# VHH binders against IgGFc-binding protein (FCGBP), part 6

Target 1, 184 residues: IgGFc-binding protein (FCGBP), of Homo sapiens (Human) (q9y6r7r2070to2253)
Amino acid sequence: AECQAWGDPHYVTLDGHRFNFQGTCEYLLSAPCHGPPLGAENFTVTVANEHRGSQAVSYTRSVTLQIYNHSLTLSARWPRKLQVDGVFVTLPFQLDSLLHAHLSGADVVVTTTSGLSLAFDGDSFVRLRVPAAYAGSLCGLCGNYNQDPADDLKAVGGKPAGWQVGGAQGCGECVSKPCPSPCT

## First folded at step 1 (VHH)

Design l1 (framework vhh_lunsekimig_d3)
Fold by ESMFold2-Fast, scan of step 1:
Structure l1 (fold): chain B 184 residues (1-184), chain A 120 residues (1-120)
Amino acid sequence: as target 1 above (184 residues)
Amino acid sequence: EVQLVESGGGVVQPGGSLRLSCAASGFTFSSYALYWYRQAAGIERELIASITSGGSTNYVDSVKGRFTISRDNSENTMYLQMNSLRAEDTGLYYCATEGYDFWSGYEDYWGQGTLVTVSS
């Protein structure tokens, strides 16, 4: 199953639920809520959003995957590049035999041998593919992967904003537009 | 209008030092994060250093311990002190910030770039 975040942004959960969410902070996109299923890898995917063109809508600024005790970050601020543990790497990239990253058109695509896949076009389109082994165990904006879209956004609070991580420092809406002199 | 103007680039031998400056205008400087990018010939721009409005800094591993980013809010200027320069540091250096302009939308604002050449 595939979860998508695209445009301004439109979300499609792993169970096929469609919604719009204009938050500009950092949010949990997907992670096992209570640990991974037996035999499955633990992981966390977060997205950071920002305003673009219109302050009424947001766009994906960056997406981060934490897996195999490593952190991988893709960002609109460095299109076609991948940062691993805070350091830029050359593509194609391979971490042991477990994880591979490569360019595919505009996308940087990260795949694991377990079947987890993350792609980002460096602009606004995030795609996360999660193996069936995780069904029913996930939390975040991508939903719980229980084959029922009606409950995909369940969390403390039950709303997309409830998946915010970090603090106000993670919010793109805190970036003010340039002001004319003198500023208020 | 947001404007960023770099200066301080030049030719230096390996092991030398340079200090780059980025003079900013057209926005409330103290409220914005600022960035240094570099671009080697034939390669896309790479983010190498950042400084938040609060003064927190971050660096790519290849420059950590050699480069220091700083800001002077009273002068609306950001700096990059580059020490122990290597041939691999050769490239165009750009200062940048992100912001929103109602008519142009959300944009990264860039300077014109300043050339740093490290050669024996």
Scores: ipSAE 0.000, ipTM 0.100, lowest interface PAE 20.1, mean pLDDT 72

Design l10 (framework vhh_lunsekimig_d3)
Fold by ESMFold2-Fast, scan of step 1:
Structure l10 (fold): chain B 184 residues (1-184), chain A 118 residues (1-118)
Amino acid sequence: as target 1 above (184 residues)
Amino acid sequence: EVQLVESGGGVVQPGGSLRLSCAASGFPFSEYALYWYRQAAGIERELIASITSGGYTNYVDSVKGRFTISRDNSENTMYLQMNSLRAEDTGLYYCARTYSWDEGYQYWGQGTLVTVSS
């Protein structure tokens, strides 16, 4: 299944849940809540949001995938480039035959041998594909992947802001609101 | 009342084609993302194709290059064009509207059966 975040930003979860959320902090996009299913790899995807010109809406600044004990970051601040553990790498990139990253048009696409894929166009469109093996085990803005969107985000009171990570000090810009709370 | 009604299912031979339709009513169609799910016998329902309100499309790997999702906002209808059908494509195909945060629910159709068999 596929989760999307696009524009200012519009979210579509793995269960087809649609919502809009204008937070400017870092948020958990997807990760296994209590460890991965048997035989599946563990991962964490986070998104960091910011304002662009207008204070009325937020946009994706960067998306980070943590997998195989490595951190891979894609950012609107360096379109068409990939950082692995804080260092820019040459694309196409291969990590121990487990993970491949390449350019596809405007997108930087990261794929794993297990079928997990993350793509970012360097501007506003994030796509995360998660294999069916993870169904029912996930948390974050992308939902729990149980094919019932009515219970997405429920563990944190059903609010997208509840998936904020890094604490309030991690907020990008909260000019109109204090950062001790999720920046909307 | 939000309603989604699928049609176009049937029996087809391997390599054949079918076009599924999902007729929607009761909501502002053009503002919602829409999905096709498939449920095979003994297997949980899976998302196979999606189309956003802006027209961006996504597909599960097994149908990429063979299936095309589209929408006609003037007719409040979503389509799934299925080409080069395989036996493993057999199943019930469900139309779904993306979740409305305010409504707290995802709406589904009743399903249409596709059988690929010679």
Scores: ipSAE 0.000, ipTM 0.121, lowest interface PAE 16.9, mean pLDDT 71

Design l11 (framework vhh_lunsekimig_d3)
Fold by ESMFold2-Fast, scan of step 1:
Structure l11 (fold): chain B 184 residues (1-184), chain A 118 residues (1-118)
Amino acid sequence: as target 1 above (184 residues)
Amino acid sequence: EVQLVESGGGVVQPGGSLRLSCAASGFTVSDNYLYWYRQAAGIERELIASIYSGGDTNYVDSVKGRFTISRDNSENTMYLQMNSLRAEDTGLYYCATGSIFEYYSDYWGQGTLVTVSS
């Protein structure tokens, strides 16, 4: 299933629930809540948001995938480029036989042998695809992936701001003003 | 129709205790995610305590160990027990319920004022 974040930003969870969230810090997009399912690899995807001119809405600044003991970062500040462990790599990139990253139009696309993939257009559109093996085990803005959109309303962790990772210190404008419910 | 009604606010001296109640109608407290928010002067409205459908609780650091969120299914009511109150705890306290993806839910109470003053 695919989770999306686009524009200012609009979110669609892995179960298809839609919402808006205008936070300006770093947030957990998706990760196994209590470790991965048996036989599945562990991962964490976080998204860092920012204001761009308007203080009323936020935009995706960067998205980071932590997998295979490595950190892969895609950012609007360096479109069409990928950082692995803080170092820019040449695309297409391959980490052993487990992970491949390549350009697809405007997108930098990261794929794993297990079927996990992350794409970012370098501006505003993030797409995360997660294999069915993770169904029911995930937390974060992308929901719990139990194939029922209504269950996203019961996800552990509370309101979208509750998925903030990292401290307010060091992320600039971390005081977030979430969009009122009519914004959806 | 979902309604939330807060009560129990008042004036208390530093070090005192107060218990807030949130009476619910139109839904059952045992099956929902329930929240207490605080709006204080100079501070944005913030989530201070939550209780999830499974009974797990979460607290903002400034109230951990002093505040306790709970629910009573027979009364269909949620509570916030506040101990060791400090001047910075002064504010309007709101009960809320609904989707974790709706910060400004239509299912909010009207708020109850807590003033910690000597």
Scores: ipSAE 0.000, ipTM 0.112, lowest interface PAE 15.5, mean pLDDT 69

Design l12 (framework vhh_lunsekimig_d3)
Fold by ESMFold2-Fast, scan of step 1:
Structure l12 (fold): chain B 184 residues (1-184), chain A 119 residues (1-119)
Amino acid sequence: as target 1 above (184 residues)
Amino acid sequence: EVQLVESGGGVVQPGGSLRLSCAASGFTFSHYALYWYRQAAGIERELIASISWGGSTNYVDSVKGRFTISRDNSENTMYLQMNSLRAEDTGLYYCAARDEYTFGLNDYWGQGTLVTVSS
């Protein structure tokens, strides 16, 4: 299944639920919230949003994948580039035999041997593909992946802002007050 | 009826300019990536320019600095501004829209507009 975030930004969850959300902090996009299924990788994907010219709407600033004890970051500030643990790498890139990153058109695409895939066009379009093995185990803006779009966001009372991570440090403009925790 | 309709093609001298338009009917551009393809005589159709929903653009090397792709979602229309036209730019220009929600399951193509660059 695939989850998307694009534009100012529009979201489509892994279960196909569509919604808009104008947050400017860092948010949990997807992660196993009760541990990964047996035999599957543990991972965390977060997105950081910002204002671009207008304070009425937000846009994706960066997306970060944490997997295999490494942090991989894609940013609108440096399109077509990938940082691994804070250091720019040459594409195509391999991490052990488990993860590969390459350019595909405008996108930087990161894939794992388990079938997890993350793509970012360096501007506004994030795509996350998650193997069927994760069905029912996920939390975040991308939903719980249980094939029922009506229960997406239930864990945070139906409010996308409830997936905020990193407290005030993750916020472009929410620095005056602590933000809600991402997964409860 | 769902369709893309191109307009703005024609005959122009080398060094001239043309602006192509691609208008959608029956659907909106909201979550579509948009493309311009060119088909020259005896050559396979090639992608020359693209624009994502977020406005990120890409161009084939032969048109960089000369062509500009843009979109107007309020008018449901995409444009290709072509400057400093050369004889090799002659061809049928097709617009295309790819549904990013379905990852290509609901793709749409125009029928093409002819651009001829001749002296």
Scores: ipSAE 0.000, ipTM 0.108, lowest interface PAE 18.1, mean pLDDT 72

Design l13 (framework vhh_lunsekimig_d3)
Fold by ESMFold2-Fast, scan of step 1:
Structure l13 (fold): chain B 184 residues (1-184), chain A 120 residues (1-120)
Amino acid sequence: as target 1 above (184 residues)
Amino acid sequence: EVQLVESGGGVVQPGGSLRLSCAASGLTFSSYTLYWYRQAAGIERELIASITEGGSTNYVDSVKGRFTISRDNSENTMYLQMNSLRAEDTGLYYCAAKTGWYYPEGFDYWGQGTLVTVSS
């Protein structure tokens, strides 16, 4: 099953639910919320958004995968490149026998031996593939992966803005809601 | 084009009552949690009341027992009944709708505000 975030940005959850969200903070895209299934690896994927010229819409600035005690970051600031624990690596990249990263067209693709896959085109298109073993165990903007799109975000806690994991509250910085006054 | 329009503000004496309305066009309220915010002189905009899609309500302590939020999804309108008004309730009242996950728009919407003045 694949979750997508694309454009300004449009989201498609793992169960196929579609929605738009224009927040510019950092949000939880996907993670096991009650622990991973037996035998499956634990992971967290977050997405950081930004404005690009227009204040009406946001775009994906970066995507970060935390897995195996490592942090892997893909960013529109460095298309076709990958940071591992804050350091740029040469592609293709191997982390032990557990994870590899490579270029596929415009995308940087990170895959694990269990079948988890994250891809980013360096501009606006994020794709996350999650093995079926995670069905029903996930939280975040990608939904709970229980094969019921109507249950994805309501069952797991709410509104797109509710998945904010970082960023300062304040106007003129990242925002998940329209700016109340004053902005200082 | 999404618009939220507040009405019902005005000048009342302490102990009086007002009913605010918020009508939406370009969106359907049934999928949204709805909010009333207040902006008072010298104070930042604060959330005073909310009502979820399921009808659960929440209030800040200063208005509990005096204000009642309600919604009418068939009329696409939200209300704030304000009783036992105090001078400190004076302010510009804004309605807001926070998108439900099952609607195409994923962003919060705001009205322009309606002024409530409590003075004798």
Scores: ipSAE 0.000, ipTM 0.108, lowest interface PAE 15.9, mean pLDDT 72

Design l14 (framework vhh_lunsekimig_d3)
Fold by ESMFold2-Fast, scan of step 1:
Structure l14 (fold): chain B 184 residues (1-184), chain A 121 residues (1-121)
Amino acid sequence: as target 1 above (184 residues)
Amino acid sequence: EVQLVESGGGVVQPGGSLRLSCAASGFTFEDYALYWYRQAAGIERELIASISSGGTTNYVDSVKGRFTISRDNSENTMYLQMNSLRAEDTGLYYCARHGYRSYWSDAFDIWGQGTLVTVSS
């Protein structure tokens, strides 16, 4: 299944639930919350949001995938580029035959041998595809992947803002001053 | 004061070697990825090598196998060992730490002043 975040931003969970959320901090997009299924790789995907001129809406600043003990970041600051463990790499990129990253139009696309895929257009559109093996084991803005969209926001408090990670220091730029804690 | 200072540039014959140093001050060196850029006359500044806070390195194809980037967190210094130098390696070498950029504020990138490497004769 596929989870999407696009525009200012609109979210579609892995179970098809739709919602809008204007937070400006860093949020858990998806990760196994009770450990990965047996034989499946552990991972974490986070999104960092910011204001871009308007205080009324937020936009995706960056998306980070943590997998195979590495951190891969895609950012609107450097479209069509990929950072691995904080350093820029040349595309196409491969990591130990486990992960491949390449350009596809405006998107940087990261795929793993396990079938996980993350794409970001460097501006506003994030797409995350998660293998069926993870069904029922996930937490975050993308939902729990249990085939029931009605409960996707219930795992922790039922609020999208409850998926904030990194505290106030993870908040995006708020124009001319530090973000209000907790950036909502 | 937050700054990066390069040293070690000079004139060398083709096939020779040079070691560049980038001394950092005013920030927690070990927490940041650091970068080496090169700028030859009439061309854009090019990223040639990088090193993460954890020590993972990356190189552009033109310098792979010839250049080695390293860091010494105890000395707050990053190095670039350049071997088998070619005339095309001539240029100003800059070290950099990239900061956060937003739509409304310019980057808080930190750049060194550059050190000149000339490969001739």
Scores: ipSAE 0.000, ipTM 0.136, lowest interface PAE 15.9, mean pLDDT 73

Design l2 (framework vhh_lunsekimig_d3)
Fold by ESMFold2-Fast, scan of step 1:
Structure l2 (fold): chain B 184 residues (1-184), chain A 120 residues (1-120)
Amino acid sequence: as target 1 above (184 residues)
Amino acid sequence: EVQLVESGGGVVQPGGSLRLSCAASGFTFSDYELYWYRQAAGIERELIASIYSGGSTNYVDSVKGRFTISRDNSENTMYLQMNSLRAEDTGLYYCARDYYDSSGYYEDYWGQGTLVTVSS
């Protein structure tokens, strides 16, 4: 299954639920709620948003994958580049045969041997593919992956802002202005 | 109100060194992430180094181990120490910072650039 965030930004969850959310902070995109299924790798994907040319909508500034005790960051500030643990790496990149990162058109694509995949075009389009083994175990803006879109986001009472992480420090706009709660 | 002014560029032989400075005004310097970009003729402007408010640094692979980014919050100045310079390091070097205005407009503030030429 695939979760998408694109444009200003439009979200499509792993269960196919569509919604828009104009937050400007850092948010949990996807992670296992209570640890991964037996035999599956643990991971966390977060997305940081910002305003661009208008405060009416937000755009994806960066997306970060934490996996195998490493942090991988893709950003609109460095299109077609990848940071691993805060250091830019040369693409294509491999991590212990467990993870591969490469360019595919405009996208930087990160894939794992287990089938987890994250792509970002360096501008606004994030694509996360999660193996079926995670069905029913996930939390975040991408939903719980139980094949029922009606219950996506219930963990936050239906409010995407409830997935905010990192407090006001995760809000791009808030660096020059007091961040309103929840940083919209 | 926000201003960034680069200096320190020049002509140097391969293997030489230069230190670039970026003098900032019009904002609380210590609160912001700051960046060095490089633009060579015919190629896109490339992020080469960044420094966060807490002092953490990042580098593109081609300059790692040769360039060092630093900041002096008391002087509102960011630096790029460039060692072991190569012909391919030739280009315009820009410092940059995020910008948000009261009307809600977002863009990056850029300095005017400083030229670095590495030639024998």
Scores: ipSAE 0.000, ipTM 0.116, lowest interface PAE 17.2, mean pLDDT 73

Design l3 (framework vhh_lunsekimig_d3)
Fold by ESMFold2-Fast, scan of step 1:
Structure l3 (fold): chain B 184 residues (1-184), chain A 118 residues (1-118)
Amino acid sequence: as target 1 above (184 residues)
Amino acid sequence: EVQLVESGGGVVQPGGSLRLSCAASGFIFSINALYWYRQAAGIERELIASISSGGRTNYVDSVKGRFTISRDNSENTMYLQMNSLRAEDTGLYYCAAYDWESYSYDYWGQGTLVTVSS
């Protein structure tokens, strides 16, 4: 299944639920909330949004994948580049035969040998593909991956802002209280 | 069943114009980034133009200002308008649609030949 965030931004969850959300903080896009299924990798994907000119809409600033004890960041501020643990790497990049990162046209694509894939065009389109092994185990803006789109935002009462995990001063809930851990 | 079919290639004189089309079927065209590659004599296949799902375009320096990439999501077709053609533009032109489930371009057309000669 595939989760998408595009434009200003529009979201399509792993179960096909569609919604719009104009948050400007950092949000949990997807992670296994109670640990990964047997035989699957643990991971966390977060998305950070910002205003670009208009204060009425937000745009994707960066996407971060935490996997294999490493942090991989893609950003609209450095299109076609990848940061690994805070350091720019040359593409194509390989991590211990477990993960590949390559340029594909305008996109930077990160794929794992298990079939997890993250792509960002450096502008507005984020795509996350998650293997079927994770069905029912995920939380975040991409939903719970349980084949029922009606409950994809249920954990936060239907409010996408409830997945805020960080952000700069003044960006929302985390200004007045500590940001939660992604799945606690 | 995914298909990309190029058309519009042909023989043209230096300074002339051609418009290439890439008709797509079997996948969700509107959400995919799309690309034009060129394979010229003695040169590795090269990305010459790209267009994102949101319409953002990029060009290799040698064609910038002369070529224009565009897409029509209602017709599932991508175009390359080529103006002020030069002998160096001669080559086989491929359209590609990115399948990000694999980390390479998975969907390729068969190619269309462009020959610039007097």
Scores: ipSAE 0.000, ipTM 0.123, lowest interface PAE 16.6, mean pLDDT 71

Design l4 (framework vhh_lunsekimig_d3)
Fold by ESMFold2-Fast, scan of step 1:
Structure l4 (fold): chain B 184 residues (1-184), chain A 118 residues (1-118)
Amino acid sequence: as target 1 above (184 residues)
Amino acid sequence: EVQLVESGGGVVQPGGSLRLSCAASGRTFSTYALYWYRQAAGIERELIASITTGGSTNYVDSVKGRFTISRDNSENTMYLQMNSLRAEDTGLYYCARGDEWGYYFDYWGQGTLVTVSS
């Protein structure tokens, strides 16, 4: 399944629910709520948003994937570049046989051998694919991946702002890195 | 090292059939999407068929209904059955192993030539 964030930004959850959200802090995009399912890798994906010109809409500033005890960051400030643990790397990049990153058109694409993938075009379009093994175990803006879009965002009262990182809200252990300044 | 080896190419007349195979050594196909690409003289390599780990298939419009992609994970082999061949199907056919999106490919074959003429 695929979750998308694009433009100013529009979101499509893993269950196909569509919504718009104009937050400007860092938000949990996806992570296992209560730890990963048996046999699956733990991960956290966060997105940081900003205003560009108009204060009425927000855009993706960066997206970060935490997996295998490493932090991978893709940023609109540095399109077509990847930081691993705070250091820029040359693409294509490989971390053992577990994780690969490469350029595909405008996108930097990060893939894992477990089937998790993250792509960012360096401007506005984020795509996250999550293996079926995670069905029902996820929290964040991408929803819980239970094949029922009506239950997405329920844990935070149906409000995307509830997924702001800086404190776990609505789902057990979904806290990731702190919200970048300035935040709400 | 994983090796992808194509076979089954050759010369065939219009309306004929060929079956291509792509055999892998090393890691199995079962965890990867598999792809057939075609490269004709003077044009960029293009995706013509794909098959996901779950068996879902996709085809470029020009071959849909004529070509069938399949996989046999127990034999670590992928096939492309080509029917009703046309002159425009002439080219080098490459197999590739990659992610479900086709964004990343870790191994490619060396290609097998299919020539449709007579």
Scores: ipSAE 0.000, ipTM 0.098, lowest interface PAE 18.9, mean pLDDT 71

Design l5 (framework vhh_lunsekimig_d3)
Fold by ESMFold2-Fast, scan of step 1:
Structure l5 (fold): chain B 184 residues (1-184), chain A 120 residues (1-120)
Amino acid sequence: as target 1 above (184 residues)
Amino acid sequence: EVQLVESGGGVVQPGGSLRLSCAASGFTFDDYGLYWYRQAAGIERELIASISSYGSTNYVDSVKGRFTISRDNSENTMYLQMNSLRAEDTGLYYCAKDSYEILTGYFDYWGQGTLVTVSS
């Protein structure tokens, strides 16, 4: 199943629920809550948002995938480029036999041999595909992947602000109310 | 603070039934999704069933139609009713809660689990 974040930004969870969220901090997009199912890879995907001229809406600044003890970052400031552990790499890129990254049109696409993939167009469209083995085990803005789009505790209303990571320093012009740190 | 305590495991013949319980404390039970995991000897731990805070359920294909997950919010307890048990259902059963307030990372499953043995 696929989770999407696009535009100013609109979200579609792994269960197909749609919602909008205008936070300007860094947020957990998806990660296992109870550890990954045994045999599945552990991962964390975060998304950082910012204002672009209008304070009424936010846009994706960057998306980061942490997997295999590596950090892979895609940023709107550097479209069609990939950072691995803070260093820009030449595409196509391969990390052992585990992970491959390449250009596909405007997108940088990262795929793993286990079926997890992340794509970002360098502007506003993030797509995360997660294997069915993770069903029911995930947290974050992409939802809990329990095959029920009506379960909105994690995907709608004020709850999205609870997925903030990185404290206030992760916020691009944070308004105090919409950017509570989960560590405070 | 958070505790989940599994019980109800035992020995049963193929075709038999068991009901597992998961008693919860240390969090607002009604607000969280809950899960049953199973680990057989030498086999990787797998998600068997889930139930959302709103009562929707999901099952792995191997148990669909045989297992039923349910919750009793007044008792802070989650159940797994297991019918038509098969030898491959043998294993340690763990319960876990949804952690929407948790940001990132790897989480341990709570408790040692409750052992289910299906044999003649």
Scores: ipSAE 0.000, ipTM 0.118, lowest interface PAE 15.0, mean pLDDT 70

Design l6 (framework vhh_lunsekimig_d3)
Fold by ESMFold2-Fast, scan of step 1:
Structure l6 (fold): chain B 184 residues (1-184), chain A 120 residues (1-120)
Amino acid sequence: as target 1 above (184 residues)
Amino acid sequence: EVQLVESGGGVVQPGGSLRLSCAASGFTFSYYDLYWYRQAAGIERELIASITSGGDTNYVDSVKGRFTISRDNSENTMYLQMNSLRAEDTGLYYCATLSHWYDTGRFDYWGQGTLVTVSS
């Protein structure tokens, strides 16, 4: 299953729930809520959003994966590059035999031997694939991965902003204004 | 209030040397990774050198062996020693501190930039 955040931004959870959210802070995209399933790696994926020319919508600025006691960051600030623990690495990159990162067109793609995969195009499109072993154990904007899209935001009362984990001073939801078309 | 202030830029001939300084305040300097970025006219900012909180360094290939990044945690200052300068090294040099950890969130601050001109 794949969770997506794209454009200004549109979200598709691991259970297929679709929603739009114009937050400009840092948000939990996906992580095990109460520890990973037995035999599965612990991980945390967060996204940092920003305004980009418009106060009505937000865009993904960066996405960070914390796994194997390392922090891996992809950003619109450095397209086609990967930071590992704050240091840029040469692509393709391997962390032991556990994790591989490579370029695929505009995307930087990070994969693990367990089947976890994170991709970012350096502009607006984040794709996260999570192994079925995590079903029912996840929290964040990508939902709980329990095959029921209706409860993907239940832990935060249906409000995506409840997954905020950080952000620059003054972050919050974008100013809402009428648009000629969908706005999001 | 977090501040990063660069100094040490100037005009130098090819083959010359400069040392840039980045003075930091308003945060616990020793905990953070630090970066030097370069921006030439019409080009996106490029990371050229980094130093971790533990002192490990990394460089892009074009400056490797010519530039040396260092930090002095007691003075809250990061340095970039630039040797064997080339015309291609001309640009605005920015210091930055960038981190993202789940517990602390993103810490993302930039200096104002200092101009380095290498002219023949």
Scores: ipSAE 0.000, ipTM 0.086, lowest interface PAE 20.7, mean pLDDT 75

